# Ledger of designs, part 135: VH-VL binders against q9h9l3

Target 1, 176 residues: q9h9l3
Amino acid sequence: PRKMVAIDCEMVGTGPKGHVSSLARCSIVNYNGDVLYDEYILPPCHIVDYRTRWSGIRKQHMVNATPFKIARGQILKILTGKIVVGHAIHNDFKALQYFHPKSLTRDTSHIPPLNRKADCPENATMSLKHLTKKLLNRDIQVGKSGHSSVEDAQATMELYKLVEVEWEEHLARNPP
Key: E = the ipSAE of ESMFold2; O = the ipSAE of OpenDDE; V2 = 0.75 times the mean of E and O plus 0.25 times the DockQ between their complexes.

## First folded at step 7 (VH-VL)

Design w55 (framework fv_nivolumab)
Fold by ESMFold2-Fast, scan of step 7:
Order: C-alpha cells, then sequence, then structure tokens
Structure w55 (fold): chain C 176 residues (1-176), chain A 124 residues (1-124), chain B 107 residues (1-107)
C-alpha cells in the first residue's frame, strides 16, 4: 500500500459563543479507502454548539468518546511521515493542534488541475460535495443530519487519485 | 470585539486607480477567507472578490476580472483591493466581509461581520 | 450564476404585525442561504445562516425556513427597529449572489 492516507475531521463549537472549533470526530482511510481510524473525540472544553447540521455529532456520541489527548496521540501516530490528503485540511490540522509538513500535505480544495477537470474556476475553492458530484458522479453529505467523515475521507482520496500523477510531477518541479 | 475598518475610498476620475484597505481585529485573521462586497447608491449588494485564508486562492466577479486585485497581509491583519481602470459603474460603497466558520469539508461563505463601508465615486 | 428572486419588493406593515419574506433560487442551493438586514447608511447585519440558524444576538422573533429553491424569512411581530431592507444570499456556488432585496416599511 502507498504511504498516503486521507483524513476528515468533524468539529463542534466551544469557547465564547461557540466560536472555537474543537475536534469531535476523526476518520482516516488508506489509499484504497479502507478505514484506519474512526473515533468520536471528547473535547477538553464544554461544548456550546454541536453544529449537528454539518458535524453529525450529538450529545450521545460524547458519552464514551475518546479524550482529546489520547485520540490526538493515536491520530498523529498514523499521520507522521505519510502524505496526508484532505479537503480544506488546514481546518483539520488546526483542530488537531498539529503541524504537518507542507511537502507531505495534499489539499484537494487547492489543486488547480482538479478544478479544471470539474469545469470549475481554477482559482476558486470548491466544496468537496461539488467536486465529488462533478468528477465521481456521486452525492455525498446528503440530508440535514450531518456529514459522514468516513464518506468524506474516502471521496477525498478518490478525488486526489484523479490528479495524483500530474500533481506529484508539479510538486517535484515546484516544491512548496 | 470583532472589527473590520475600511479606508482608501474617495473621488477618482475614470481610468484611474485606487486602493482600499481593510484592517481586521478581534479574531484570528489568518484563519478566514475574506471578501469584498459593493453596493451602488440606492441599489442592492454585489459580490466582488474573495481571497483564501493564506492568500493562495483569489476569485473575482466577472465585472471586475482583470481590473481589480485582492490581496492580504496576514502579519498586519489587513485586506486590500487594488482597483485599476475604474469606470463610472464601479461607483459604490465597498464593504470588506469575513467568512463564517469553516467545518471539515464544508465552506460557509456567509458573512458574519462586515466593515462600515468606504465610498468610491468614479466621476469625470 | 444562481439568480435569487425576492418577493415582495416592498412590504408595508405596522409594528406588531407578522412579516413573511420570500427568496427563490434559480437552482438548488441546498441550505446554503443567509439573510441580512440593512438600515440606511449602515452595513448589512447577518440574521440567519444555513437557511434556519439564527446568528448570535439576533432576537427570537426572526426565523428562517426552507431548502433547495424556496426560502422564507419570518419576523413574528415587527418592532420599530425592524423596518429595513432584507437581502438573501446563496453560498452554494460561485459567484456568490444576493437577492435584489425586500424593503419592509411602515404603513
Amino acid sequence: as target 1 above (176 residues)
Amino acid sequence: QVQLVESGGGVVQPGRSLRLDCKASGFTFSDYGMHWVRQAPGKGLEWVAVISYDGSNKYYADSVKGRFTISRDNSKNTLFLQMNSLRAEDTAVYYCAKEGYYMSSAYLRYFDYWGQGTLVTVSS
Amino acid sequence: EIVLTQSPATLSLSPGERATLSCRASQSVDSYLAWYQQKPGQAPRLLIYDASNRATGIPARFSGSGSGTDFTLTISSLEPEDFAVYYCQQYDNWPLTFGQGTKVEIK
């Protein structure tokens, strides 16, 4: 298997007015889309807003959730030294309080050839839902009960595979 | 707490250039995409341009493509709009606006905070 | 580009009455729709995002509903400070677009 994984996190609102995004679920899949990690994660701070419409997280998911410190250790063990693929991955790394080297990071919201294939503006950031529909002819993030981070991670890996050869060649010539 | 303060508006002749600044405070500026939205006198709102959190992606309304350039300086918490080849039709109050909160793979491009606006009048 | 059509253009009501404002999209925007209030000489103020979520500090008399192409903003009982222009905005696709506005004025 390749030394490449895809990640998608769900966040809940903590802090004043619920405006701080805290990690509450993380899913990681391998190159073939097999699940390597999928856990609900308990933030160290009081949850003000579950943001259920996007996160899919409810109070019941927090009862036996893995504490943040422990989950973070497990997740970083999987990510370290690997090429990590994500969509708007900056937000996931912020929630993890983690720095991943730019040379090993692939953000499908910032890959111009991917937007080109989707007949979308190369310089505009497109949602995962739009790119997946245009390029894979699949509907993800359906309904109002929240997103599946496993589904999102799998879709993200499949999208990256469409441009992998071209983009890796670009990065070799233009290191970040 | 959160404030966006625009400056740089004024009266300018057609074909000339003008630069607008927007100074941000009260939030982590480098974590959010920023937009410019304008409003012609007595008219509705028109989206103008966006810049990503790190400045790597920029996109413009068709009416300003090739003439306007959006940029940001995250070390100074400042957003810019460089307006070249100004036309009478560019006369408007220009607002800088902050994106809502990003979730995982969802982009929330509603505007939770707006500046007070700065008037640009293009007149001969 | 997605066109948002607001109706009515003008709504003339008295304080205490219910206001119902419509926003119709030319194609589905799912629930990626926001509502703003604007008073003369002021910047717009966010009221509702994601079709039905009230922004922080917005009074309970404001509510949003709808999904897909048909959206509604309701003010259950108008206060004097609610007489303003209201705009809807979609953020499902580029370019971002606003409706033309509905003016809520004193009868």
Scores: ipSAE 0.619, ipTM 0.870, lowest interface PAE 2.3, mean pLDDT 91

Design w56 (framework fv_nivolumab)
Fold by ESMFold2-Fast, scan of step 7:
Structure w56 (fold): chain C 176 residues (1-176), chain A 124 residues (1-124), chain B 107 residues (1-107)
Amino acid sequence: as target 1 above (176 residues)
Amino acid sequence: QVQLVESGGGVVQPGRSLRLDCKASGFTFSDYGMHWVRQAPGKGLEWVAVISYDGSNKYYADSVKGRFTISRDNSKNTLFLQMNSLRAEDTAVYYCAKEGYYESSAYLRYFDYWGQGTLVTVSS
Amino acid sequence: EIVLTQSPATLSLSPGERATLSCRASQSVDSYLAWYQQKPGQAPRLLIYDASNRATGIPARFSGSGSGTDFTLTISSLEPEDFAVYYCQQYDNWPLTFGQGTKVEIK
């Protein structure tokens, strides 16, 4: 892989009234969009709300899911030391209970040049679906049966590649 | 459990400044984007401003752009709205509102919790 | 900006009757639409998000439907506490916008 990966996680609701977001699937792709990791993950807590409309997670996916602690170790091994691209990526890192250095993090929901190319306000966050449609002319997250974290990770990497040169130059001049 | 409490409203003359505060409790404040929404007497709801979870991104309605500044202090669970060059048209109840967000790759900017509002009256 | 038009402006009904409220967007907002209830002197309360998902604690008599530009909020059988003003809100694009409201009042 090119020392750069894209990640997208799906979360389910645990804890009181399902208000806690717990990791239930993670997909990681390399620079070219090839899948490096894609597993269903079993939270250590009782699942109160599968959030299926968005997560795509159902009870059947939990039967052979990788336990959280094992999955977390595998995922962190892939992410450590790499530039990690994601959309609203702080939620993925929180679900992983992981801190990734800001200097190696690229959040496509917070890249002003990307919004500018999409004719969107530079300082506002836009959804992955919206940016992908405007900039790549591609529909993702279609239907009401939940999202594909593989599709989302691939779209996120493709979006970043549109601004990679100018954004890396900006970051070199203005370190986070 | 979740609570948002606004303060700082009052009567102020046109051209002056006022700061609104919103104290949050019952959730991890630093994980969520926060908004200000206002409602003029007898009128509907109008979105005013947003600030991202970490304070790095801010966006404003055209009607307040250049006059209002949104900010937050995550260590104190507090959201702020600095209102400068106030006009009669800014008279409204100002609500602090929390974003709903429950999955990766999506910002869901519906408001699952609202404060009770604080009245700002701009009159001569 | 995306303009949301709610109709009717006022709906005069009796308890037990069905209420149907419309919200139309000037351009597609996909399913990124929420509905709020506001009673006099109170803050708005979330009822429906993502066009059709009921918020936690909201009674089954409230339902939302629609996608794209046409959305409906239905209250299957009005209870006394349901007489209020209802607002739709889109969150597909910036700036975030609200409809001007539909008042559901007792006949």
Scores: ipSAE 0.521, ipTM 0.847, lowest interface PAE 2.8, mean pLDDT 90

Design w57 (framework fv_nivolumab)
Fold by ESMFold2-Fast, scan of step 7:
Structure w57 (fold): chain C 176 residues (1-176), chain A 124 residues (1-124), chain B 107 residues (1-107)
Amino acid sequence: as target 1 above (176 residues)
Amino acid sequence: QVQLVESGGGVVQPGRSLRLDCKASGFTFSDYGMHWVRQAPGKGLEWVAVISYDGSNKYYADSVKGRFTISRDNSKNTLFLQMNSLRAEDTAVYYCAKEGYYRSSAYLRYFDYWGQGTLVTVSS
Amino acid sequence: EIVLTQSPATLSLSPGERATLSCRASQSVDSYLAWYQQKPGQAPRLLIYDASNRATGIPARFSGSGSGTDFTLTISSLEPEDFAVYYCQQYDNWPLTFGQGTKVEIK
């Protein structure tokens, strides 16, 4: 099986003025889109802003959520040594307080051939929602009840698969 | 706590160059995309340029493409705008602006913090 | 480019009155819209992001609503410090664009 996974996290606002983004849910899927991990995560700091419109996180999800330090250990065990695909993935890694090797990281917001297929400027970053609609003809992140990190991770893997051969070849010729 | 301080503005003749600096403090500068937004005297706001958190991607408004270059030095928490071939219509207060909070699958390009601005006047 | 049209251009009201400001996009921006307040000689200040979320420290009298192409900023009861210029901004597509502004002035 491929040593490749896709990740998407949901964050809530903590800290002064709620402007610190803290991990509150993480979903990881394998190459075929099967769920490897999907847990609500309890931040170590008081939640000031659930950001529910975008995160889908509500107070009820925190009742039996996995504490951050435990969840982080579980997640990093899955990611270590694998090619990790994400969209704006630096945000996920920041929330996880984790640095993944660039050689094993694939950010679908920074793949020029993907933007080209979507008729977007190659060096401008586009949202996951926009690329998924344009290239997969699928609406994600719909409604006002928040986003599904499982849906986002699955869409991200499917987007990467559209350019996988071309992009892996590019990376082999131009190592990061 | 979060501060953005612009510098480098002044009076300059058409066709010449000027560099603006923006010093950031109170947040992890290397985690956020940064923008320049300008405002001509008595007019509205106009977006100018963006640079990604790591400096790898840059994008410009059509009015400044080929003349302006955005760059950053994450080790110094500083954002730059190199302005070449300046024209009278570039006269404006230039603001350094920070992107909003993290979200894993989205870039939220609203501006939660702005600098005080630095005035650039292009006149003969 | 997505054009944002704000109306009215100028709104003349007295303290205590309700202010309703409109921002219309030439195409859908989903909910990727922010509102800013600007006073003379000052930088803009974020009021609302993601169409309806108040920025931290912004008084409850400010509220945002709308999605797609039609957005509204409401100030339920104007305070003296609320007389300023208000801008909407979309961040759904490139280039990022602002409305031309609505000036809220004392009657």
Scores: ipSAE 0.385, ipTM 0.804, lowest interface PAE 3.4, mean pLDDT 89

Design w58 (framework fv_nivolumab)
Fold by ESMFold2-Fast, scan of step 7:
Structure w58 (fold): chain C 176 residues (1-176), chain A 124 residues (1-124), chain B 107 residues (1-107)
Amino acid sequence: as target 1 above (176 residues)
Amino acid sequence: QVQLVESGGGVVQPGRSLRLDCKASGFTFSDYGMHWVRQAPGKGLEWVAVISYDGSNKYYADSVKGRFTISRDNSKNTLFLQMNSLRAEDTAVYYCAKEGYYISSAYLRYFDYWGQGTLVTVSS
Amino acid sequence: EIVLTQSPATLSLSPGERATLSCRASQSVDSYLAWYQQKPGQAPRLLIYDASNRATGIPARFSGSGSGTDFTLTISSLEPEDFAVYYCQQYDNWPLTFGQGTKVEIK
């Protein structure tokens, strides 16, 4: 069992004019892509904008959602001490109000070898959808009904596996 | 209240250098990617450069790559554009622009706030 | 690079009329499209983001629609302050690109 997980969160808009991003769903998968956690999460503040086009969150999903404080505790227990893989993972950690050590964080939006394999500019941040299509020949985030955080977390883990050996060697030589 | 204030524009001869500054206030500067967008007199908008929230990633339009360098100082809420080897075609109003809100697997690179712009004229 | 083509180049209308502006992408940009308004001597102002979401403080007469390659900005009833240049922008892929602009001018 590898001590590595992949995470993807979905956010809704809260606060003044819906400009604050608040956690509304979190999915965590293991190295093989098996789901370890997948819950809708109720923000402590009033939801102003569901951002459904991106988040896939609708009012119906909030009915039995896990309160933020409880969900956060569950999620942090899974993440602590593990290598955590994500795409634009800073956004996920912000929504969780959580600091994860940089030495244990892997962000597939900022891995130059991964972009190189996809024939993309090495220093630009590419979307998960674009990298998954180019490197795995798979379409994710299809349609206008929002994204699946499970699908995104699974794709993110598979992308990281393509460069895992090379990138771990790089990090050993160039500690963050 | 979100504000972006550019400075450093002026008249400069071809081949010389100029640095633009953009002072940000009213939001957590260190949480957002920042961009430079320019507009030549009487023309449309052209994206120039981006820098990630922490300064670790930088990317440039092909027209300025190798000549311009974007940087930021999160402790001072300031964005910079160092422009070297300036050409007549770099003459434009340069705008500092802030990225939109973030989502789980992406940074949304629409520009919810813009500075007032600073004019750079490359002429002799 | 993704090319955005705006049409018409110029739209001559009177106050009270409906304005319909088009933006067509050379390849799909999903819903990663924004619209900006620019008046002479001023910075652009965000109107619409994520194809259809109105930015803070933007009047209800402005609406955006579309996905993929075809996008529309509609102003349901033109006010005097709406006569300006409008730009679309995609943020699906690098480099970020803008349309060439549509000028909405008084007839």
Scores: ipSAE 0.571, ipTM 0.853, lowest interface PAE 2.5, mean pLDDT 91

Design w59 (framework fv_nivolumab)
Fold by ESMFold2-Fast, scan of step 7:
Structure w59 (fold): chain C 176 residues (1-176), chain A 124 residues (1-124), chain B 107 residues (1-107)
Amino acid sequence: as target 1 above (176 residues)
Amino acid sequence: QVQLVESGGGVVQPGRSLRLDCKASGFTFSDYGMHWVRQAPGKGLEWVAVISYDGSNKYYADSVKGRFTISRDNSKNTLFLQMNSLRAEDTAVYYCAKEGYYYSSAYLRYFDYWGQGTLVTVSS
Amino acid sequence: EIVLTQSPATLSLSPGERATLSCRASQSVDSYLAWYQQKPGQAPRLLIYDASNRATGIPARFSGSGSGTDFTLTISSLEPEDFAVYYCQQYDNWPLTFGQGTKVEIK
């Protein structure tokens, strides 16, 4: 497999009135879509809003969840030195309190050729669900029980693979 | 304690230019996409423009494309709207608006905080 | 672009009554719909996002429902402060669009 992984995180609301997004689940898949990591993560702060409709996180998932500091260490060991693919990946890195080099980051929400293939505005950020439906003819994030970060990470890797050759060539000519 | 404060509005003649500023405080400005939304007197809300958290992506309503330019300075927590070739139809209260919190590696384009608005009147 | 049609244009009710406001999209917006309240001379205030999630600090009497093309904002028992104009907004696709508004006024 290439030195490339895809990541997707689920966040819950913490802090004053639940306005802070805190990491509560992380999934990482390899180039072929195989799961390398998938754990529920216990935020260090009190959870005010589970955001269950979207996150899929419920109180029972926090029982025996991996503490944030430990999970973060495990995740960073997987990400370090690899090309990391994600959708709106800045949000994932923020929740992880982590800086990943831009040269090794691929954000499928900021790849103009991908939007172009989907007949979407080139410079506007489209949702993962939208791009996956238009380009892969697959429905993800279905129902009202929350999203699967594994499903999202897998879809994100597949989307990137559609433009990988073109985009890597572009980045070689126009380094970030 | 999130605050968005617009400035720069006023009365301007058709064909001229005006720049609006929006000063943000109480949140990490560089983590959120920002928008401009306008409202003509006695009318409803109309979305105008968006800029991504890092300034790399910008998109505009068809009514302002080619005339308006959105920009931001994350070091100053400030959002800008440069309005060129102004028309009478651009007369409106202009609001800067912050994108909602994000989750599951997604950006959500609802507006959890709005500025107080600044009036732009395009007339003689 | 996606057109949002709100009905009724005006809803005349008394304090204590239930208000039901509709927003219909010209094509599916999934659950990417928000509701705002606006009082004269003030900026809009977020009430509901993702069709049914109450924003921070919004009273429980406000609730949102729906998905796809048909959405409803319900105020279970109107308080004097709730008489205002309400807007729906979709953020499923670009450009972002708002409904024309429903005015909730005192009978």
Scores: ipSAE 0.560, ipTM 0.852, lowest interface PAE 2.6, mean pLDDT 91

Design w6 (framework fv_nivolumab; at its last look DockQ between E and O 0.79; V2 from the best seeds 0.00; counts 0 for: pae E 2.2 > 2)
Fold by OpenDDE, look of step 8:
Structure w6 (fold): chain C 176 residues (1-176), chain A 124 residues (1-124), chain B 107 residues (1-107)
Amino acid sequence: as target 1 above (176 residues)
Amino acid sequence: QVQLVESGGGVVQPGRSLRLDCKASGFTFSDYDMHWVRQAPGKGLEWVAVISYDGSNKYYADSVKGRFTISRDNSKNTLFLQMNSLRAEDTAVYYCAKEGYYQSSAYLRYFDYWGQGTLVTVSS
Amino acid sequence: EIVLTQSPATLSLSPGERATLSCRASQSVDSYLAWYQQKPGQAPRLLIYDASNRATGIPARFSGSGSGTDFTLTISSLEPEDFAVYYCQQYDNWPLTFGQGTKVEIK
């Protein structure tokens, strides 16, 4: 069986008007929720909007942050060859300027059985917070201090595990 | 600069069909989920439908489910709304709307840019 | 669905006065709340997102506050161009919903 990891990234706003989402933190956990990687990352461009309410990123976190190119190398080394689980993971890969093979990617925001289990519309993208509350009876992303990418990655992995057997069978019958 | 330009509105009879187009420019269209929002004359705003960035996921308000179809062509930076079985209560200005910035694990579904809208009038 | 109730329905004020608009949600929406301004014949314009973040290009006199179920949009000193209809919108859950609007009119 192939090793599985879950990833969650936090982004800050760069570029004109801060509309470019740049990687500022990345957390990776294994199947058991153990942290494999958790680093603040320095974007190559000037940060215009820290998006702290959501990202949890503050200016002080960037003082000793890992340069993007270095962090990207570290992260890719961890992800290579693994099944990567994430929530709205296309955003994480975009921020990483890396795209994992689709056959090895699992996006918990696009798993109809997961939504069905949570009594949500199958064709609606639900937030990680909502699914975590409904299915794990756990509150994440609380308060105003921003998200914890470690907490989010762990929740993502736990959600996937609820539908892993069913979904892996589905994917085997319907390869991407 | 971001621009959204709706077209296709007009006057139609109940039961007829109409297709709206929204041409986007000034941003990477394929990176964002897109929405339709409508406003009946003299009334408030009503969310209608959403389509994911790659077109793989769609969701609708109950009021239009089964009658409207949202779609997109990312190669043409265009959003569509196919409106079938139109009713009088569908009369409204229809806006295409862009979501704000995206964040991992969270969908921030506010609308930072709107088109000027196109009027659809359904009347006998 | 989450119902957003705005108050007052109409707010009559003079230029230079402070405007306070309320938006109450039928259930908590955390900070997933936006405010829009709409003038006659125009599309809505984003003012505030995430309950308290001012959108790009929005004057400092506009501010948003609140979390959970109670939100406030404040215009510290009304300018002539601020007389319009204001809507709140939640994006905590489906379907996305708007308040019924508050009309800020000149006294």
Scores: ipSAE 0.518, ipTM 0.853, lowest interface PAE 1.3, mean pLDDT 94
Fold by ESMFold2, look of step 8:
Structure w6 (fold): chain C 176 residues (1-176), chain A 124 residues (1-124), chain B 107 residues (1-107)
Amino acid sequence: as target 1 above (176 residues)
Amino acid sequence: QVQLVESGGGVVQPGRSLRLDCKASGFTFSDYDMHWVRQAPGKGLEWVAVISYDGSNKYYADSVKGRFTISRDNSKNTLFLQMNSLRAEDTAVYYCAKEGYYQSSAYLRYFDYWGQGTLVTVSS
Amino acid sequence: EIVLTQSPATLSLSPGERATLSCRASQSVDSYLAWYQQKPGQAPRLLIYDASNRATGIPARFSGSGSGTDFTLTISSLEPEDFAVYYCQQYDNWPLTFGQGTKVEIK
């Protein structure tokens, strides 16, 4: 069976008024939640807004951050050929300037059985925080210091495991 | 600059249908979940519906479920609201609303830009 | 659903005075709270997001505070253009909900 990883990224604001979202941290964990990758990443454009409330990124993190081109190469090598799990994962792939095959992509923000298990409407895009609280009885993203992409990736993998058998069977019957 | 321009409002009888359009410009439309928010005359704001950035997921307020359908065409930068089985209580100004900048796995569902609104009046 | 209750319903003040507007949530919304200003015949305008962050272009006289269930919008010295209706909005959970509004009017 294919190896499975979970990914989460944090982004900063670049471009006019800081409205463009650019990759500034990426964390990847394996099936057991062990960290495979966790780097601060320097965007190729000037940072206008660190977005620290969500990103946890401050100026000091960028001083020794890995340049985007190098980090992207490292990350893509890890992702290639694997099932990649994420939450709102399209944002992570856009920040990486990368497309992962749909057949190998799992997005916990859009899995109806996972919502059903949480007693949520199947088509409501639920936050990672709420799903984690309801299904894992854990508080993540606590405080205003920003999110931890390691914590978020680990939570995302644990959530997927709750529906893995059902969802993998569904995808086998309904290939994307 | 970011612009959202609604159209399609008007006066209709109860039970009829109406479609609202929202033309977006000044930002990458396909990066954002989009919303409809309404305001009855002299009343407060009520969230109506959301559609995901790619159109694959939709969610509605209980007051409109089964009657309204949100959709989008990213090639035309346009958001739609199909309103069927209209009732007097659907009388409102309908706003197209854009979320703030997107973030990784977070959903930040405050509205940094609004259209001018289009009035829908349901009256016999 | 999460109910947001704003108080007072109407706040009658003169230019130059301080306005203090309250928003109380029926359950914790953490910091996922926004404030909007709406003038007659206009769309709402975002003032504050994440409870305390001013949106781009919003004057420093506007400030937000609070977390959990109790939130405050403060206008330190009212300008003529600040007489409007103000709404709070939570985005912690579905459905997204707004408070009923506080009208700030000239005395």
Scores: ipSAE 0.622, ipTM 0.872, lowest interface PAE 2.2, mean pLDDT 92
Fold by ESMFold2-Fast, scan of step 7:
Structure w6 (fold): chain C 176 residues (1-176), chain A 124 residues (1-124), chain B 107 residues (1-107)
Amino acid sequence: as target 1 above (176 residues)
Amino acid sequence: QVQLVESGGGVVQPGRSLRLDCKASGFTFSDYDMHWVRQAPGKGLEWVAVISYDGSNKYYADSVKGRFTISRDNSKNTLFLQMNSLRAEDTAVYYCAKEGYYQSSAYLRYFDYWGQGTLVTVSS
Amino acid sequence: EIVLTQSPATLSLSPGERATLSCRASQSVDSYLAWYQQKPGQAPRLLIYDASNRATGIPARFSGSGSGTDFTLTISSLEPEDFAVYYCQQYDNWPLTFGQGTKVEIK
């Protein structure tokens, strides 16, 4: 089948009261978990809230960060034509201001068989942390210094691989 | 200027049905998971149901499973709760509540905005 | 389901005093814990999220601390408008659950 990658983005707060989520880091890994892209990204607007507890982004990371327009071009070149896996991936695409075809998108927060394997309600939206712990017996997003988008992208790919055969067959029978 | 406005509450007899609406404004409704939370008179808060941003995932408290149905219409910025087979124990103020933002592959399911609530009284 | 136990049930204090409210979880919720204030006839208002982050517009006298199973909400010096019921809420796992509430009343 098509080449497959997994993506995870970190956002910071911009706009009034920091309510707007702007892209500040993006990590992309291949099928085997190797890093294809991992850059800090400078939003075009003033950062009001770094959201450091979750994002891991600090002012120091912005000093030599890639400007949004340049980073976006690099990222889209990697994603175009590939199956893209993510967790709640619509948030990542929104931050990238990008539309990826639904037929080539795989969202591990919306795959009922994955929840079934984890002994979770099929139609509840489960966090990446919980699915990774239940199915891979691994703790991610630990500590208080922010999350690693590389770690999250790698975990997301591994989770998808657990249901890949079943889910691809389902999608072939029930196209989006 | 986020606003959530509930409507549809009232007095209803046991075994009947009622639909609650929640009209949202001031944010991109279609980007957020939305919840219903209720509070019986003089009691604490109880989570009732959630629906994902696109309507594909739904989950309910055990106390309402099989009787209540959550739905949404993103084109109208409206959240719904269809309540069937109502019981006296469902008497409560029903609040529409917005999730916090999604951040770094974590769901922050605290409620940053609440509606004013709509009272549902189930009595004979 | 994760049970949240708040203590004390009622806290009777005067303006200017420090209020310390406890919330204990039956199992770890990491830092996925929020605090709300509710006044009679009103919807709850978010005070603290992620255990220690103040929501927008919340005065500095409110602070949250803790992780795992033990959490504290502190009001450093009570103002007249702070007399209300306070609820904690966990969002680590389904179903989402609230504590039973702590009422902070005057005198």
Scores: ipSAE 0.744, ipTM 0.903, lowest interface PAE 1.4, mean pLDDT 92
ESMFold2 (binder alone), look of step 8: mean pLDDT 93; pTM 0.949

